# VHH binders against O-glycoside alpha-1,2-mannosyltransferase homolog 6 (omh6): the designs that were tried, part 7

Target 1, 298 residues: O-glycoside alpha-1,2-mannosyltransferase homolog 6 (omh6), of Schizosaccharomyces pombe (q9p4x2)
Amino acid sequence: MYFLILFSSNAELGEVLRTMRSVEDRFNKRFHYPWTFYGMDEFTEYFMSTTSTIASGHCEYGTKGITYTNHLQFILTISYLVHWDLSQVKPLVENNRLYQQRADALAQENLSYVYSPLFHSFQDWVVRSLLYHPQLEYDYVWRIEPGLKLVCEEKKDIFSTFKDSDIVFTNHVCERKHSGIYAMEEAIEEYKILNTQGDFSNIWVYSNNYTYCKYWPFNEILSLKQIRHNQTYTNLINYLLGSGGTYYHRWTESDILSAAFGVLRARANHMESVGFFLNDDVHYCPETIPYTGRCACL

## First folded at step 15 (VHH)

Design t5 (from n3 with A96T)
Fold by OpenDDE, look of step 16:
Structure t5 (fold): chain B 298 residues (1-298), chain A 122 residues (1-122)
Amino acid sequence: as target 1 above (298 residues)
Amino acid sequence: EVQLLESGGGEVQPGGSLRLSCAASGFTFSSYAMSWYRQAPGKQREWVSTITSGGSTYYAESVKGRFTISRDNAKNTLYLQMSSLRAEDTAVYYCTKDFKWRSHDWPKYDYWGQGTLVTVKP
């Protein structure tokens, strides 16, 4: 089972519709995979009604906390979670002084949202949702952000292609190393003392001495089946989350998961056949024209 | 260019009230969560409150029940109504643009205003 997922808000309906139209016209109209929407706020009836008219498949809408907290599977784990209710930030931040000190240091490194409990909590929530959320019980997920447009027509089933090759994730972006990443490496070294599973020699793919490469959730496919059903993934990820690294070091879901993918040497596909456009700064045109021969990158 | 301009600070007695404003420009205000932070003299910057684009509100435990965050999207303005002010609330208050779901919209650094000073003393 496969599905498309889009994190969005009611205010982004216009972008969502444009994105959905693009994805549907270029790909999903042939396969009718379902859409799942997640947001910080409950989606309006208008949002749900409108998006449902664009989708060729079923649409589902989820929000933070409600489904998450009502599921028994999460009750035991919630004690270890920073609730999206920001009143409960304390559980993962045992040392407020350290948090503030690290936040300041990270700010000096020109990282954004280092002071934002909402951001940290969101990152934690996203990772845990990908691992455990019952609504995401799919083999593969295609994470899409509002604004994304596909520039090529794809007649092949992308999900099937990934499955057939046992692909776990995609790598799309390389970005600057920062102290948070080094801290994650250290955390993983500590984890190694406790665990012998995995190959810790290559946490990330590095493009050079100053950058590391990871998947970006604006247009990425993940094998949830492999991630969820592999205890090595879940143990490592939970260890990292449990350290409060999303707060102390501003780890993102993509950082954490990419590290885990590296440890297990998960197979990656760079989605070179899937061109996309977000904006003038974020776009990709396939070097090889898809078999359809129809790509409009500009 | 993102611009944030805080105002409304001043000196008040304990138990008093103030309303802070943050005028925002340079981005689609209504699409972003917005937050208030504060920094007391000799202390580090701390989160105070956040309001999402959808209007959900969150508060630090230290200000819960006393502060109210709100927004006027038509005016591109963020507000912080402070009541029952305490000496420990003395700080420079800053507003900032919080994150969106779209990661490609994330800036390399946070945007801050100049801040507005709130002094609570007898």
Scores: ipSAE 0.505, ipTM 0.808, lowest interface PAE 1.1, mean pLDDT 82
Fold by ESMFold2, look of step 15:
Structure t5 (fold): chain B 298 residues (1-298), chain A 122 residues (1-122)
Amino acid sequence: as target 1 above (298 residues)
Amino acid sequence: EVQLLESGGGEVQPGGSLRLSCAASGFTFSSYAMSWYRQAPGKQREWVSTITSGGSTYYAESVKGRFTISRDNAKNTLYLQMSSLRAEDTAVYYCTKDFKWRSHDWPKYDYWGQGTLVTVKP
C-alpha cells in the first residue's frame, strides 16, 4: 500500500507536512507504508528532504514520464501521460466550438472551472493514467489530500480486514445533478444496451431525479488490483473517457470512478473508527465524547 | 474574498503591444496556477494562457510566440505581455485563479471581474 498525495505547488509544503505528521503519528509509525507524491511542477530539494525526513516509510516523487498513445475511440490525439502535463489537453479545448458551447451552458448551472483546461486535464489524467502509473506498484493506495488530519489513534492495520475484492470509501458527498451528469447517465444507458456485464441498477451511492451522491477521494483507499485488472471496470472507464465527457460535460474523477464502482457493485467498507478533520470544513469523530483515550476530536 | 483586478487594456494599432496586469488578493497567490481568458463581443470565452505556481507556462496556439504570461508572487500580480497584436485579439481579457488539485472546497462559481478591454484597430 502507498499513501498518495497530489498537490499543486511546492508552496503547499507546510500543509503537506502537517497532514503527514498526523498520519504518521496516528497510524503509519507502526506500519511504515511508503508515500508517493505528484505535483504540477518539479519538486524542490527542500520539499523532498523535509517530507522524507517525516515519513517512516520510503518516499517516491513522481518522475517526468513518457507520453503514451492508447486505444481511444474518438480522441486519437489524447495520450496517457505518465507524468501530468497540461500541454496534452490543449488541442481538445482550444478553438473547439462544441467545447465552448457546452462550457457556456454549464456556467449557467452555477459550476466552477467549466472553462479550465487545467481542471479537465487533472480529472482525465487521474482516471486514465495516474491509477495505472508504474510507480504505484502495490495493490492498494490510500489517497490523502493536504489538509487532512487524523484525530484518532489507529492501532490496527486497516488492511487486515480487507477482502481481496474490497474497495474502502470513508466519505461521500451529495450534489445537485448538472446537465453533464444527466449526460453521463445517458451515456451509461447507451453502454448498457450493448454491454450487459455489470449491475446498472444503482450507479450512485444514492440518487433521485435531481441529486446524486458519490465518493470523494480525499480520504479513500482504493484497490489498484481491481482498477487495473477488472475488465468490467476498464471497459466502462474507457467508454466514458472515449466519449469526451470529462471535457464536454465537466465530469470529475469522482463522478467517473463512483459510477464505475457502482456498476461493479464493488464492496465498500466505511472506516467508521477513523476520525478525521479536513481543514475547518469537515469533521468526523467516531465517538460521542470529544476527548477519549483514543480520540481528540475538538 | 477573492479579488481580481485587471488593467492595462486600451486601443492599439495592428502589430502593437500592450501589457496587461492582474492584481490579486484574498488567497495565497503563490500556491495557485493563474490563467488569462478572453471574450470578444458576441463570442464565447476562450482560454489564452496559464502559468503554474512553479513558473511553467502554457499558451493557446493562436497566441503562442506573441504573448508572454508571467507572475510576481511578491506583488500578487499576474501579467500578460502581448506583442504583434492582430484584429482577432480584440476582446475583454480576464484573469483567473485556476484549479488547485483538490476534491473539496471548490468555489460554487467562477468569479469574473470586469476585465480589461483590448481593442486592436483595423
Scores: ipSAE 0.735, ipTM 0.902, lowest interface PAE 1.0, mean pLDDT 79
Fold by OpenDDE, look of step 17:
Structure t5 (fold): chain B 298 residues (1-298), chain A 122 residues (1-122)
Amino acid sequence: as target 1 above (298 residues)
Amino acid sequence: EVQLLESGGGEVQPGGSLRLSCAASGFTFSSYAMSWYRQAPGKQREWVSTITSGGSTYYAESVKGRFTISRDNAKNTLYLQMSSLRAEDTAVYYCTKDFKWRSHDWPKYDYWGQGTLVTVKP
């Protein structure tokens, strides 16, 4: 089972609709894969009714998860799955010395949202949702951000293509590493020490950053089945999340999940056939325009 | 260009109330979570409150039950209603554009206003 997913809010309805129209026209009208909308807030009836009208498949609207956490909650949540008890979560996000120190350092590196507790919590929430949320029990997910437009018509079933090739992630151009990533490396090394019975020699692979990273969550296909069912992988991810790296070192879900390239020795695909336009700075046009479909890159 | 302009600060006695405003421009206000931070003299900047684009609100424990964050999307304005003010609430309060779902819309740096000073003293 495959599905398309947008992380969105009610306020982004216009962009969501434009994205849906694009994806339906270019791809999904042929396959009618379901849409899943997920966010920090419950969706309005208007949002749901309007999006359902555009979708060629079923629309599912995700339930709200915990979107605010602190480092203590990270510790507590290690043993818990997605069933977060909000009553156990303190709304306070403490700017302790480490948090401030790291945030300041990362700010000097020109990283965005380094002081945003919401951002940090969101990254944690996204990872946990992808790994454990029952509403996302699909084989593959195509994560699309509101505002994204597909450039070229795709007549092939992208999901099937990925499945047939046993692809786990899409490959995208890696962003420049920041100092927080070094902290993740340290955490991984610590994990290796703690787990001497396992082979963790290749948790992260840096030999080819362009091949072994997923930094474009705005247009990404993931094999949820594979990442969810690998205990070695999920244990590592839980450990990383439990360390509070998303909070202290601004790890993103892309950073964390990229460990799969090493742990799972995952195959990846660049999705070259799926051109997209997000804005003047973020777009991709296939070098070879498919002859089988319409293509408008800009 | 993103602009954030805080106002409403001033001097107030303990137990008093103030309402801060933040006028936002240069971005789609309604699409973003917004937050308040504060920085007391000689102290580190600390998170105070956040309101999502959907209207969910979060508060630091130190202000919970006393402060209320809200927004008017039609006016592109963020508010912070402060009540039962304490001396320890004395700080410069800053408004900031917070998280948005779309990673490509994330700025390469954080946006902050000039801040507005709140002084709580007898």
Scores: ipSAE 0.440, ipTM 0.763, lowest interface PAE 1.3, mean pLDDT 82
Fold by ESMFold2, look of step 17:
Structure t5 (fold): chain B 298 residues (1-298), chain A 122 residues (1-122)
Amino acid sequence: as target 1 above (298 residues)
Amino acid sequence: EVQLLESGGGEVQPGGSLRLSCAASGFTFSSYAMSWYRQAPGKQREWVSTITSGGSTYYAESVKGRFTISRDNAKNTLYLQMSSLRAEDTAVYYCTKDFKWRSHDWPKYDYWGQGTLVTVKP
């Protein structure tokens, strides 16, 4: 198991440290699970020294400069190490009239980042590369974003409560469907015609004609071992990514992963004992009295 | 409230140079990637260049080697140095606050300024 922090800037170090401090104080000082960091830029020595001092476990800092490597020693499908880099994905967005026409249409639906190669490449990189990254061979990852603060003591190892079939533990968020989401639903209907494995009846946590609910990745535990072993998941992900929907339809990694987990019948599991603030605002408190011996909520 | 003010556009002869500026306010400039886009008359908006918070730069192939993006975090200012200008570079240029790796804090709208017109004479 390891913690995974994605951050945009070394300038966010203060928020990263506050988040790490709360996780370490409330939980990880007892378990010493490692931390892995990925950023958009090279880590400063100050970033690495201060985060490693706070961490009670080993720290790994993602190598931004890792180049593509394909190593075929046996007759197997091999996922390869790909660092995040705009230059490898940007050709899909420049001089592409279909992409530009779709982006204009999506912009009329009040969606942000519809024109951004940075946004599209990040979504693709998470789904295609990060979760399959060969350096991350742990059974579980706890995805954490700066601004999260644990507010309850977690004396028991929460990972010991996971069942073998559990894939995802997170909160969910509900949004209005945009035209890109309807396009994803149609793509999955087409996929279903030729691929009958899986449960295609409920691809979202919840949905109706206009609203869908999906997993929220800022505070999310995933079973990487279960995901990497499941060919139904991998086949659907490859189909969706191969359609180009991250670019043409502004699909996010949470859209893609949530649909794939729905096909696997992964249920949204709420971390009922884990109370947290987001940006110093109460987001979830498992106790009715906000200041107890275990929790310090509002 | 996010505000972006582009400046430095004007008319220039082919092969000429211009430096565009973008004054930014209302957000922590140093923690965000920043991008330039352009839109020629009758054409769709297209990506030109991106600079990360730490200074890594990326360029569309049509401008690579001719344009240089830079930033001054102390002045909250984004720059685009344009050289070897061509007629096809004629467009309104926009700066924008780009994507941040944070799933819980996406804006509802992209933040666009009014842009600055660059005209390269025939």
Scores: ipSAE 0.697, ipTM 0.880, lowest interface PAE 1.3, mean pLDDT 78

## First folded at step 17 (VHH)

Design v1 (from t5 with W106M)
Fold by OpenDDE, look of step 17:
Structure v1 (fold): chain B 298 residues (1-298), chain A 122 residues (1-122)
Amino acid sequence: as target 1 above (298 residues)
Amino acid sequence: EVQLLESGGGEVQPGGSLRLSCAASGFTFSSYAMSWYRQAPGKQREWVSTITSGGSTYYAESVKGRFTISRDNAKNTLYLQMSSLRAEDTAVYYCTKDFKWRSHDMPKYDYWGQGTLVTVKP
């Protein structure tokens, strides 16, 4: 079971439609995979009606209300995060001084949203949703950000191709480390001490001492079946989430989930056959595709 | 270029009211959540309120029932209606562009206005 997923709001309908049209035209018109939309707010009837007319497959609109209580070590339950009600959330941040200190430091490193409780909660929510949300019980998910366009036509079933090759992630990139990542490394080392029976060597893929590799959150295919059903992986992720690193150290869902590169020895691949355009700074054009099909990279 | 300009600050007596405004430009205002923060003298910056692109509102416990965040997308303006003001509300209030679902569509740093000073004095 495969599906396309967008995290979006009603205000982003225009971009969502443009993305959907692109994906349908370049790929999904041949396969009719379902679309799933998630957001902080309920989607309007207009949003649902309009997006449904564009989709060649079924459209689903995610619900917020699941409670995951199996792990008492979590400071925040998924229920608080999913409802996006910050007023009812027991502050994960118990040490305000540390929070402020770290936020300030990360701000100096030019990281965005370091002071945003909403951002921190969202990152936590995304990770938990991908791992545990029953509505996302699919083999593979293709997560696409509104505004993204596919630049080349793909006639092959991308999902099947990834499955056949046992790919877990797509479009990984190596980027600069920030000071928050060091905290994640420390947390992992601490976890290793607590869990001596597990193999937690080489958790992350590094290009050097300065950069680390993670998948692209704006255009990614994930093997949910593999990441959800690995107890070693999910235990580590739960530990990291429970540490509050998303709040104290500005961890993103991409940072956290990328532990799979090591823990799962996950195979990754680029979507080189399709390409994409998000903006002038974030795009990829396959060099070989212009000879095999429609391709508009400019 | 992203610009945020706060206004509406001033001196007010305890129990009084003020309305802050934040004029935004340089980005698609309606697509972003917006937030108010404040920093009192000698204290750390603290979150006050957030309004999502969909209009959902959230408040710090210290201002619940007293403050109201709102937005006018047609005017690219964020508001903070403050009532029942207290001495402890004295601070510089800052407007900021908050989280959006797409992480790679924005510069990788936060934008802040210069702030507007609110002083609650007897």
Scores: ipSAE 0.460, ipTM 0.779, lowest interface PAE 1.2, mean pLDDT 81
Fold by ESMFold2, look of step 18:
Structure v1 (fold): chain B 298 residues (1-298), chain A 122 residues (1-122)
Amino acid sequence: as target 1 above (298 residues)
Amino acid sequence: EVQLLESGGGEVQPGGSLRLSCAASGFTFSSYAMSWYRQAPGKQREWVSTITSGGSTYYAESVKGRFTISRDNAKNTLYLQMSSLRAEDTAVYYCTKDFKWRSHDMPKYDYWGQGTLVTVKP
């Protein structure tokens, strides 16, 4: 029903245009779903003019500095965040000995971005935006990253095909559990004491003592109507956000959302008919041979 | 692969100025936020400043008004202009490739330069 290039910059305009051209040619030219863009910096007139010319549907351009209602401030008694601007959250990180000690420990576990206030605030902001951002009042969003190329004709309406899903995923990513992930598992166990709904025995897509697998968020469809309007989802996600774990434990948005989907027994379906490449890093072809009448997976 | 080379450090009297540079290669510099960190003897690593790919800047309170971060995307170079230097600014300064405004290319570890020593005499 809707398109979302969740995060892009003016510097990525070339990749954005190539991605939009691919998605428009393979799918959206038939359906005219809108595009929504977000970035760290204000989009230039040139960015907006060129992207809107390519789009077959309406384009919305988000900007930093958009503020949420006071509900977020009540939720964030331990970790204060009112929007995605780094200046709003740096007091949490700056001159905070406990934060610094956790970052040093996580760095010794071979994790990236453990010292980055920008990274931590982005993860927190993305999850809060899925819950509360006023421009994301859609039933479903398709999260599309610059560099993605659709390689199959998509004549069917992908949104209607998956209308019964909470999440339509393309990949799982598996990583070694770090101390922050054990902390999330403990936080969810603590949540269980106060909240009996959910499947707390199987949080992740897959896990063992050392490894966990979660949804890869850079080509997926999410039901925002479920995420925003199902109290079981919002309660757990807000509990995790309120713990401050995106800062103290280097949780990513996919950690939080995948755990929530696991606990809440999300209706998850694979986007198996949709072939794609992403910068030759990730690829999927639904056909057994590389080139067919519908797909060109070369 | 990714390389970050800091330079411009040295010994300075209190109140003096220095300009640090970080030459970057092995990645699309203009697409990434870039940051400076520092580590003084016996202290933990400390965030100093960040500049986004679009040029928005952020500073730790301890350096705000005295330090200016900038970048030259044509030369793949990050800068830190330091003025009104104090003894507590003495540290090894590191630049790092910070977060791109998306996360699918999560590196296994952070990329740090070797650092450049700034010594502000007592």
Scores: ipSAE 0.554, ipTM 0.828, lowest interface PAE 2.0, mean pLDDT 80

